# Designs tried in a protein design chat: VHH binders against NHL repeat-containing protein 3 (Nhlrc3). Part 12

Target 1, 325 residues: NHL repeat-containing protein 3 (Nhlrc3), of Mus musculus (Mouse) (q8cch2)
Amino acid sequence: RFCGSLVSRTFSFHVSWRMEDPLFRLDLGWPKNSEYFTGATFCVAVDSLNGLVYVAQRGDNIPKVLVFSEDGYFLRAWNYTVDTPHGMFVSGTPFEQSVWITDVGSGPYGHTVKKYNSLGDLVQVLGTPGKKGTGLNPLQFDNPAELYVDDTGEMYIVDGDGGLNNRLVKLSQDFMILWLRGENGTGPAKFNIPHSVTLDAVGRVWVADRGNKRLQVFDKDTGEWLGAWDNCFTEEGPSAVRFTPDGKYLIVAQLNLSRLSVLLAPPSGSIGDCSVVSTIQLADQVLPHLLEVDRKTGAVYVAEIGAKQIQKYIPWHSRTPAFGA

## First folded at step 4 (VHH)

Design c20 (from n2 with Y59R R98K R108E; framework vhh_7nfr_2)
Fold by ESMFold2-Fast, scan of step 4:
Structure c20 (fold): chain B 325 residues (1-325), chain A 124 residues (1-124)
Amino acid sequence: as target 1 above (325 residues)
Amino acid sequence: QVQLQESGGGLVQPGGSLRLSCAASGFTFSSYWMSWVRQAPGEGREWVSSINSGGGSTRYADSVKGRFTIARDNVKNTLYLLMDSLKSDDTAVYYCAKDLGYSSGWYEGYFDYWGQGTQVTVSS
């Protein structure tokens, strides 16, 4: 009954007006073509230079990667060499943007981090397709969760969405290991399900250490552990972390609580403690998984695996608070 | 359209030297690892050497370490293999290959495009 499953799989939750916070509002007009969300939507990435939004979804016999305009129009889709997508990130030069996708699970393309051009052509594979491992030469993965690529082309990968690896790996643009941190554990620089990774504006790497209910912070050049925030995550760990383009706030997701939080960025020269500025409570069973921030507009795109949709939040342009509180 | 074109092969005596070149087009050459793979008559393919996108990191098969040098010119989109102290066992067709990922040895799934090959014959 494939037609009946399409009807149930195109069901989406629309966040009501009550889900606005003082900093962000839901864009009810995005996307224009929600009918293409036929599977569980796990991740989203933004090409701010070309105005493209990439979405990856899971399911058999459906398009795995969807491409929308920033205005919400469906443009194209591809199914190439993507099995079980988990995280994604857009990187490249102004003349050549690419999308990276982490692929998890025991399928033929699993345990990989793969680079695609804007047309969906596979141009790079890290890891061995279908084979999990802990090896470093060649570098192997076991359920790689997410990656972040900086403007130099250096890459930060968190490897273990429930796999045996619990590590943060930094690669050069040429895919050589520059430094590696992490093993299974609760102590400093140890992880339990490192699920999301991002950079701040002052050379720090932030990891959502989901199973340990904290964010951990590292120096991007040395891999030195700089601190952790656990005081905001007593009920559940963060599944996603991103900075706003102005560097003032972090946006985090807590999946089973169906919640997004806006956190105050730490002051220069310290990590401090976590401070919640605002919270967006989503409807029960929406399940926000991973999210992305448009570096040009500040728009926040949230992949909601339970609701099977991407929602877009826009910063208030005429009502931005003078002081964050 | 990806194209890889090898040149520089030929007949050489044991102990001699050859320089192979591979001209690449149809992709951003400076973004990819590149490799040399050889195939002797009646044998399977054997990985020889790999070089990272920037040229600063290289890998070699044990059979060629200390004798072969891999190099690249990202301005000219050209890959090189400098072969010294050639042995009869080095006789093979040499292929230029575009890498898909981090690799320290030959595996077919690590390469998406191959050149047509250039013949190297080491004989007295």
Scores: ipSAE 0.000, ipTM 0.139, lowest interface PAE 17.5, mean pLDDT 84

Design c21 (from n2 with S31K Y59K R108E; framework vhh_7nfr_2)
Fold by ESMFold2-Fast, scan of step 4:
Structure c21 (fold): chain B 325 residues (1-325), chain A 124 residues (1-124)
Amino acid sequence: as target 1 above (325 residues)
Amino acid sequence: QVQLQESGGGLVQPGGSLRLSCAASGFTFSKYWMSWVRQAPGEGREWVSSINSGGGSTKYADSVKGRFTIARDNVKNTLYLLMDSLKSDDTAVYYCARDLGYSSGWYEGYFDYWGQGTQVTVSS
């Protein structure tokens, strides 16, 4: 039995929460050093090659980025060049991994998408630090929400989390705009708070169009709008979206419902409608914001603003070591 | 720790050429974008040119495109600006700067370290 019969106006005793689901189970032993979560935890990213988990948190005069091992041990903290972290993604070659962080707000480092090396050194800044904007030459941001970097080094950025921009931007490895879609609205290829972005295995870009209570889908090469899913999100929009490594499922967070949903991935060549396979109901006021999937293990890390923590979910049928190796 | 030192400025007549150099030390030069930024007397800073870490990608302000060439030598940790067909409007103090991002096309771009500057005067 896990503890707790505390009931208050901010916590519901009758919340249908579980430490496990048919597809996933909570790792109660992760992290080992939760005392380092001194601020609100907004995002998480995974370096699957080196077994590292990066966490960004908000607060004044505290470490903004925490680095844990995949086994849950605190390793280091860095980065006072972040004002208000929102989204995060690890990318790079097998020889050199980097972590990207989106920064929102009007502090001296805000309205930027910044690249750090594995040692925490700032290497690249996209946007104009401290200045929001709509411009394209140079590219400006207004509360950039998240990014995704594919294996070619091409980047997909959703901008913004409550700003004037409501757009999806694709950049080359050299940060040139390849295509851009979006403006504020409810129609196809229009957004209201594009909050999370990911790629599937068949060349489609998926955007959590949070304010419009839907996922939207685009061709990664052309930016052509391919469709949308709204039938699973009538109560609350998606705040985060990621695919499982086998491509079979999407994991989606719905922040104000304190819920994770496992959705069936659409077949190649079709978008169809949304189908819910299972749900993980978290405790009331946990508020899952963004999440990341370990591409090697299939573990799901969830950044929970209200609970000020990261939770790790492990697939029940995760791959064991190779047979007879 | 980080140091950037410009050289090669001077007085030149309109239509002339100059080669500016910037010696970098205290960091891994080959991993950073580098930029040239100028400031004319009584004016604000104007971004001139940028080059990526490997030297394969370059960007230029419209005012200098076709006349200036940015280059780097990662073995010597040196940034160059080759200035041809100089005009009186090119008169400025030229700074090399370590460039952290795509905002290099903006004269208010995010530059974390600057050199001391080298004076270029184009006059008859």
Scores: ipSAE 0.000, ipTM 0.204, lowest interface PAE 14.6, mean pLDDT 85

Design c22 (from n2 with S57T S104I W106S; framework vhh_7nfr_2)
Fold by ESMFold2-Fast, scan of step 4:
Structure c22 (fold): chain B 325 residues (1-325), chain A 124 residues (1-124)
Amino acid sequence: as target 1 above (325 residues)
Amino acid sequence: QVQLQESGGGLVQPGGSLRLSCAASGFTFSSYWMSWVRQAPGEGREWVSSINSGGGTTYYADSVKGRFTIARDNVKNTLYLLMDSLKSDDTAVYYCARDLGYSIGSYRGYFDYWGQGTQVTVSS
C-alpha cells in the first residue's frame, strides 16, 4: 500500500508515487496558485459546466472564498457575509450557476445556508443569521454541515456539524420543507453529527453520520430509511461522501485517520455491506475534511484542513483522458 | 492578535476537583471549535476534550470520560474544563487550543493557536 506524504500545519511535501492508487492519481500541477491557501481549507465545490473550483477557508483577516479554474489558476476571492464556512455545493442551470455555503459560526452570518452567484453576491439566505434554533417555520439551523442540490432544484441539508438538531432536511426548489428525518441518537434515522450528504444515481440520499461511525441511506422522495453501512468505519466515522459520475463508486474521507477510501456502490435493490475497493493513505495531520467530485471529468478535490490545501485526484482510467475535460 | 489565557490550575489531592478557564480574545470565539490538550512531563501532547462553536456537542478522551466536563460561554468568550475525581495520571500542563479542525475520541483536530498552559498537579 501507499504510505502518503510528509505534512506540516503550514507546509506539505508530496511524493506522487506515494499518492497513487488503482483508480486515482494526484495531480501535482494543481493548483497553480497555492499561495492563496492562507487559512484552513474546509470545503470545496465544483462548477463542472464553467470549469470553476470554489474553496472556502477559515482564518482571521483572510479572504474566505477562493475561485480557481479547473486548470488551477486563481481567478478571484471574496469574503462577503461569510463567517465560518463548513460545506459548499454548486447548483443551477448552465446559464446561472450559484454556490451554496453552509455557515456554522455564532457570528452575524452563522447558522445559515447561503446562496451566492459566481461573483460572490449574496442571493438567498436560509436560516436566521447569527441565531441557532430548532424551528421549522421559519426553518432554523444549528451548525448546518453540508447540502446537496438535485438537478431539479430540490435540496438536501444536514444540520449538523456538532449542533443540537442532528437532522436531514429536504427542501423544494422554493425552500418549502418536503420531509425531515433525524434527532440525536444511535438508532435508525437518528444522527450524531450528520456531516456530509449526497445522492446516488437511483434516488437514494446518503448521509455521513460521522459521530455514529456509519453512512445512512434514505429514499429521496419519501425520506424512508433504507439502511446503513458501519463495517468500514469502526476506527472513525466518515466526514465526507460523494459518488463518482458513473455511479460505480463512493469516495469517503475519514478526517483524523487522514484517509480516503473508494467504496463499491450497492445495486439499486439493496444496501448490503460496505466494500472497500481502494484506499489513499495521506500523511498524518493532513486531515481530509470534505470533498467534491467533478461530474464532467471525475476529478476528486479534497479539502485538507491540517495541510491547508486542496488536492486534486484524477481518474487513471476514464472515457475522458487524465488532464482532460 | 489572537490570545488564549488559561487559569485555574494548581495542586490538588487525588479525588479532588479543579475548574480551568481559558479567556479568548482577538477573534470571533463563538465561531470556532475549542479544545483542551494536556502534556505530562517527558510525554507528548494528549488531546483531552473538544467542544463545538455553539457548545451543544462535546467529545472526550476515554481516559477522562465521565470525570471531566468541557463547557463554553460565548458571551464571555471563555472556555472551561471542569475536572472531577482527579487522579495522579491527570498531572500535566493543560493547554487551551483553537481548533480549525475536528476532534473525536482518541483523535485530535488541527490546532492553530495555543494558550501558555496551566499546570495541574495531583499529588498527596
Scores: ipSAE 0.000, ipTM 0.249, lowest interface PAE 17.0, mean pLDDT 85

Design c3 (from n2 with S31R S57R R98K S104A W106T R108E; framework vhh_7nfr_2)
Fold by ESMFold2-Fast, scan of step 4:
Structure c3 (fold): chain B 325 residues (1-325), chain A 124 residues (1-124)
Amino acid sequence: as target 1 above (325 residues)
Amino acid sequence: QVQLQESGGGLVQPGGSLRLSCAASGFTFSRYWMSWVRQAPGEGREWVSSINSGGGRTYYADSVKGRFTIARDNVKNTLYLLMDSLKSDDTAVYYCAKDLGYSAGTYEGYFDYWGQGTQVTVSS
């Protein structure tokens, strides 16, 4: 009989649209240049200040990093010093934004977290290119999954995506380790495939502890474990986590279920239990991997490795763009 | 090179007090958690206390809570352990440790650098 792995899914637009999701709608007009998605699209990052969307894809002899406008036009691509991208994040000052990319696998650029300027020039390398490790001086990685950079330039890195390490690392703006949590396990502050990391508005670090089917929460300044949510993830762990700009909701991806969930943010002073507000069921085998939220617009960009595309979801309460905008 | 140097240990009678100091060099002390860990003769290492980078959060083992106070001076790059109401069970080598963080529940902090230790003996 038919199974999703044997039957290609080309109508993700139609299947992803649900009357049961009151909060977000698919932007059918984004991107305008989908022909550039020639490989498996693993991650997406947004420069909300300059209206840019960065996409990283895997494949041989193809451009690894694509740059689109927020309106969906292809602008440029880079292929320098990126081998096997996994996660990415845009950070910087209001005067200059940069993109960070985690690079995994056995290639010459693998096991690194690398910073690029807006032109695609490499400006910083963390880790040892091509060499996995557990060391702290210098800091080594084994399949670093994702990072988040706060407005102070302090960094949060989850390492890794199925490697030797199962840890959350906080770095200062000059790349010194401030605190580190994690080892392989199921207990508090232990991880199995820490896959995504983000901050909330009240100084908490949220980690998608994918293999343990939960989100874990830490104090950003101390690294103190504050709690975990597992009740929403009994069948499949979270692969990605982000907050909406108003802080009211979390958006989470569950890769093997081809599903996005909108979760209610915890009440002040507690972590509580996970509460699902709505779900977006994607077409079978679309496989949402990582996602990013535009801090200015609230748009959600989803990297779909099975469908080899990025989809853009916009809040229903946003004004419809003017014709030709 | 990172260096941690403990001082202030010695022999005291039960009920006595000691103040341990740890002089830190070779790193930006004010950015890191610091901890005290002890080792009694013939036993494994036991975590005693931790303090965050700014000094506003402190954590203690149940065996020392209410008797010991951890403190830091980020201007002098010095960590302290003030020990009151000392008991024979507090006899150990006390180590200053550079700490990459603390989690709730069991302390499983990661220590990348250690001092040489200072001996505390509580005996009559």
Scores: ipSAE 0.000, ipTM 0.265, lowest interface PAE 12.9, mean pLDDT 85

Design c4 (from n2 with S31K S104T W106S R108P; framework vhh_7nfr_2)
Fold by ESMFold2-Fast, scan of step 4:
Structure c4 (fold): chain B 325 residues (1-325), chain A 124 residues (1-124)
Amino acid sequence: as target 1 above (325 residues)
Amino acid sequence: QVQLQESGGGLVQPGGSLRLSCAASGFTFSKYWMSWVRQAPGEGREWVSSINSGGGSTYYADSVKGRFTIARDNVKNTLYLLMDSLKSDDTAVYYCARDLGYSTGSYPGYFDYWGQGTQVTVSS
C-alpha cells in the first residue's frame, strides 16, 4: 500500500517498524495532497486558530509557499515575492493571523524577514531586500535563519544561517531593536550558525546554536545569557527547537543525524543539563531541518529537506493545554 | 543539467601545496552550501570541508584544520580548496559536492550532486 510505501521510504528499517516513540506517533494519513511537495521543504508554520499549515519549499519553477488544512488537504499556494525561504512563523491577534518568512536568497527578495497576510499579500519587509549586511540603522540581515513572535508582538530573530552575522535580535511590535546579542565565537552569548529560536513558558529565549553544538538560553526582557546545553549534541548540533504546548518537553532536530529528540524542559529558576526523554530516528536521507508545534493540538510538523516532505507527529496521549505563542 | 567539474589535482611532494577548483553549472550556485569530500584508495568517503551559500562560514574536518582553506566565488560559480602542508595521508580523489545537509562536523550531510573527482597524490 501507499501507507506502507510511505513508512518504508521515510524511515530506516528499524524505525519503520517502530512508527512512534513513547510520546508521539507518525500520522500516516497526513498530508492528503503530498504531490504538491515538488521541492526541498525547508520550513513549516502552523495557524492553530484557523487550522492551517504553511510550508515553504525551494526549487526552480515551483510554488514556494503551500497552504494545507490541519487535516491534510491542499488549499492554495503563492511565490511571487519569495526567493529562498528558510524559516517561517505564524503570528497575530485572534482577529487576524499573519505569516512571517525569512528569505536567504541572492535575488531581490533575499536577506529579509517578510510578513504576509493569510491571502499571501506582502504587508511588511524587514532588512534591505537583495542586500546582505551587518547594519543596525536600518537593521540588515545576512541569511536570517528563523524567527519567533510572542503573543505581545515582540519578535526574536536569529541571523544567520551561515552568513557573516551570528546574532539574536529582539524587536518590539513596532520593529525597534530592544536588545541584540551575539558575535561569531564559542563563548557565552556567541554563536556559530544560530539556526532556530523559541520561547519557553517562563520568559526564556532558546537558540539552537548549531555550529557550536548547543542550545543557548537568554532572558527575554534583558537579553542576559542564562546558560547552555551541549551534553545532548556532541555528535551534531541542533537545527530546530520548539516547546510542547504544556511546556513539559523540547522537540529538537539534529539534521545530519536525521534525528528528532524529545528533551525534558528545565523547571523555572534553573537551566541544568539536557535530558533525553525519547528519540525518533529517521532514515539518513530524511534530514529534518526546521519544525513547528501546533499550540492547540500539540502536533509536531517536521520539514524534511532530503525526503522533500512535511511529516506530522501526533501526541500519543491527551495533553493539558499549554500557553499559546 | 546540474554539473560540477573539479580541476587542479596532481602529484605533489609532502609539505607542498595545491589549489583545487570546482566549476558549477545548471543551478543557482549562490543559493547552495558546497562541500569537498575525499576518498582514499580502499577507504570510504571522508567529508573534508564545507562552505555556506554566502561564503562567510566555513567548516573543516579535524584532519585538515589549519592546513586547508575552502572558498567560493559566486560571480564565477566556482568552489575552491586551497591545500597547504600536504601529507601522504591526504592522497585521495577529491570530489566537489552540493550540500543539502549543511555538513559542519562529526556526521557528513546529504549530497545530491557530485563532480567526477580530481586525483591528489602526495608522494616523495
Scores: ipSAE 0.018, ipTM 0.501, lowest interface PAE 7.5, mean pLDDT 87

Design c5 (from n2 with S31R R98K Y102F S104L W106D R108T; framework vhh_7nfr_2)
Fold by ESMFold2-Fast, scan of step 4:
Structure c5 (fold): chain B 325 residues (1-325), chain A 124 residues (1-124)
Amino acid sequence: as target 1 above (325 residues)
Amino acid sequence: QVQLQESGGGLVQPGGSLRLSCAASGFTFSRYWMSWVRQAPGEGREWVSSINSGGGSTYYADSVKGRFTIARDNVKNTLYLLMDSLKSDDTAVYYCAKDLGFSLGDYTGYFDYWGQGTQVTVSS
């Protein structure tokens, strides 16, 4: 009955890392209240300022959003205005944090990107609930996959988890389109299932172009295409991408291979080629989907749709006498 | 409560055709992806096909592509699998499954509820 969590925790630790010490270690004690994972866990987001971890799950007659402490204790569950959650991101000021959730499919809340306050109240809806579309005025979505909100409040949305749009949209803090890139295809700045989006420390937007088995990179201010990495993804495309807080590594998930990879970040002046530093091979049924990095601690939270759980990975301390961050 | 009930299985000769149906109740059928999964005697489960909530996107295992067609009727709350050019290797119990989302063409999804299955036997 605990088969998925036991299998993923055991096999990820004992068989996954190569001869070098792992950069990350699994926190076997997180969460404390895994019994609340009553549905399929699709995404995770972190409020580093308040020490909260948000989890969204799919299923009938269950709360769609779960809130845990960073220490693993279940605190509350909310939000019945979420239909089919896909991606999630926490943003805001020290005075007011919000959680954004992308919602996919043909349900009454589908084809939307929705903002909730910390109490679970719906405060903003982008898209038209229940209606897919390609329109830009008003902005419409067709299965929006994920979003990223930077410290200025500007946001980056990838729209196309199996939908027709296959695009990256940048919005201002007031939700005006600043630039848009993408259409269905295999060429530069074209996408097939753009699934995850993140920002690096030097003003580049990284998109997991899952169906095309690559990461693509864009200038955040202009939307100019800067390059792509495909050499690490010949077997399977990336489903998730995040940078470590120090900017040194990318963490990616490859869902159907049940694998996490740590990639070396590119030099500031170039994109270069992808280099794998280490991998975490999970059991085949675990299926890591989306992940999030705690900006304060560097902890990595992984939503594992097959195992119906979130796993927490903590940066490994150096072998030196001093402990790492 | 959620119920999925398959029908339409049976014995058919190689090269024949069958139409499977799955009657769904206890949930809002039109909101969910649906899938067919089969299990041959002594084998593991094999994903066969998936269809999105609106019926506009369909996905197939390589072993059945071009021979099988998945369809749904959201008014009747019914999932279908139309099987053509059946082979002895298609002999299996076929299950319909409520799928919480299908994100990639080669991904099997998760299945939070399964039907009881319907037997398909392809033999002379």
Scores: ipSAE 0.000, ipTM 0.227, lowest interface PAE 14.2, mean pLDDT 84

Design c6 (from n2 with S31K N52R R98K L100V R108E; framework vhh_7nfr_2)
Fold by ESMFold2-Fast, scan of step 4:
Structure c6 (fold): chain B 325 residues (1-325), chain A 124 residues (1-124)
Amino acid sequence: as target 1 above (325 residues)
Amino acid sequence: QVQLQESGGGLVQPGGSLRLSCAASGFTFSKYWMSWVRQAPGEGREWVSSIRSGGGSTYYADSVKGRFTIARDNVKNTLYLLMDSLKSDDTAVYYCAKDVGYSSGWYEGYFDYWGQGTQVTVSS
């Protein structure tokens, strides 16, 4: 039994109602420098190869992008050419990691998907800064929500976080459109606020179709619609979706319920029905927006816009180090 | 300077055959999906067929399956539509269209460049 004064912006509660043991635990010691969370924290991305955690926040006269170590220490910050960050993803080689940031709103850097090096230097811009649109040549955006970049450098962008576009765009590593799906609607391959995008281990693209209270699934090579899951989202649509590194589970955020759900991944060739295996109930009004999974450790980082913080969840049975000879 | 130029249209009797060609220039033709789209008098545009960049995958509208064959020659930078068993309902202006889809992808109905069109009239 708790009273309200026992719950703070840095405190979360985990309860599993459908598991014998909890899959994840909150790391109360992460980050070490939470004082740098001076704005609403919208997204988080992980450089597993270099042990870095990127956080983007909104607010006037504050640094928009923060860089932490995986151990929680603040390293640096920047805000050049970042206006209203929404989604973020780290991609590249071990020697040349890049941070992609989606930027929304009416500011001079809005309606873009921008690539930065680890120091915050702008190296690529997709879209037209400050100008929304539906065009494909050149590609235009209207409040791009999130992106995912696969190991080949091909990228998947969901465009329409409150904008007029409601589409999933696949680009080559040279930023050419490979395929595009979607328009505003409730039918198959139609979206209402496509908010998050990720890939599974068997060549499927998963989209959090937030306004339609479902996940939709597509073939990554053709863009063919493969199915949808709506049975887990009757109360609130998904705002974020990621797979655990072993491919066994999906982690989904439901913003207005302040809740994370752990779902069982479907086998190859079948979408099936959604199955909730555990639920992490966060403190009231923390509002989990987007999240990222560390591909190396399985740690889950959650951007909580209401609480103005990032929280880190660690698997109870983390990857066991092999003892070498 | 992307250019697409169709040829091979004309007047044919029902049950007849035509071969349409589209000469492409100004882009790396072999890397893009290509499509044929038609527009009948007083109607909107209707997608007819698409072919993958390497020529290995082809797709057809239900109205033309089994009668039309899409093909390409990446050495000559030319797209073809072989039309057999033509019907009066096939009467339309046929457009060569460059898909937004690069070598590995495709999206029906999204095209960034179009040819001028070639008229096909099927009448007795």
Scores: ipSAE 0.000, ipTM 0.265, lowest interface PAE 15.0, mean pLDDT 85

Design c7 (from n2 with G101A S104M W106N R108E G109P; framework vhh_7nfr_2)
Fold by ESMFold2-Fast, scan of step 4:
Structure c7 (fold): chain B 325 residues (1-325), chain A 124 residues (1-124)
Amino acid sequence: as target 1 above (325 residues)
Amino acid sequence: QVQLQESGGGLVQPGGSLRLSCAASGFTFSSYWMSWVRQAPGEGREWVSSINSGGGSTYYADSVKGRFTIARDNVKNTLYLLMDSLKSDDTAVYYCARDLAYSMGNYEPYFDYWGQGTQVTVSS
């Protein structure tokens, strides 16, 4: 597309059409070192305990994983055993934080979900490197899109981003399959490109069922389907979903509309219908892909593949000090 | 520089016991799953046992369950295999391996470093 090429060459920086939302504002001072965004930025994860922001980008002969401080300073990078990053999540104990990365490449490290320690050392591989598949014994992946790890170490993986699989997999802390839901389709508990996964505060798993233009909701312990929201997504499916730390709102990205939506969280007793509180309209071709919420500050970090950047949004009423306690 | 060094193998009578050790160096041992894998003469490698990074979860092949115990000492950076009620079928070279995958039979094994092996022979 010539129009997209011309826009990308004209604008080195993309600015939100709305810099202010009733609940959030763009931090114009983050990051301090945007020159390290040399590739397409696909995902972001936050270590709230240590004030670190992890960014993964795609491109040849560039560092694939970048580490920034929450204040926007570039700290370090690594490029080991990562082919094509897609989704990322930081988990661990107060003594040891780790970063998980999903890899969708056709190279020697693709079709995997990999765990790295804070130094960038590879410590765990799920799936078979370089080999896509549908198998459960051994568990195989085909373009695993994203993961979420809860405070117990139990893991939720959505597989896949345009591959043969259309499923939500729950693993124990020791990587045993506890339950699995999904096949290709439009009905309840069926998916078309399950792209993002998160938990709410009341034991529900939320999946961005991107190709079906809806969010689907499951019981975290049983995998029982609890409902879906489609009324907010008639124009474009959700590419990312996260809850604010207080549990009041969902933040959702719609990639091709270059839009973020703030949705009201449902009450504990029902799923109901989607209610939009506010929207942040980004410039055309910014393409917000995946996002993460800082559990400590409530800051929202958005990976924008078209703009080749991460944007940081700060809650107006909930801003914490730059240095944590 | 990652190194794994096995010891404790030898000749033992059927029904006897052995304790294998694997000394690890050059990496943060406490961050990794560790496994024992054996290879009998003329056969492929067979997974025997795995232990998680903290030592709280252990997994065994059906052929050794109830007879073997895997353990680790994260202060000494040492992996152990305690072998009881040994059978002639247990005769093999035993390898210590750093395990990047969940190698209990549910995942394809992904071992990035191996020891040199220690011979266990069970015969009369």
Scores: ipSAE 0.085, ipTM 0.578, lowest interface PAE 6.5, mean pLDDT 87

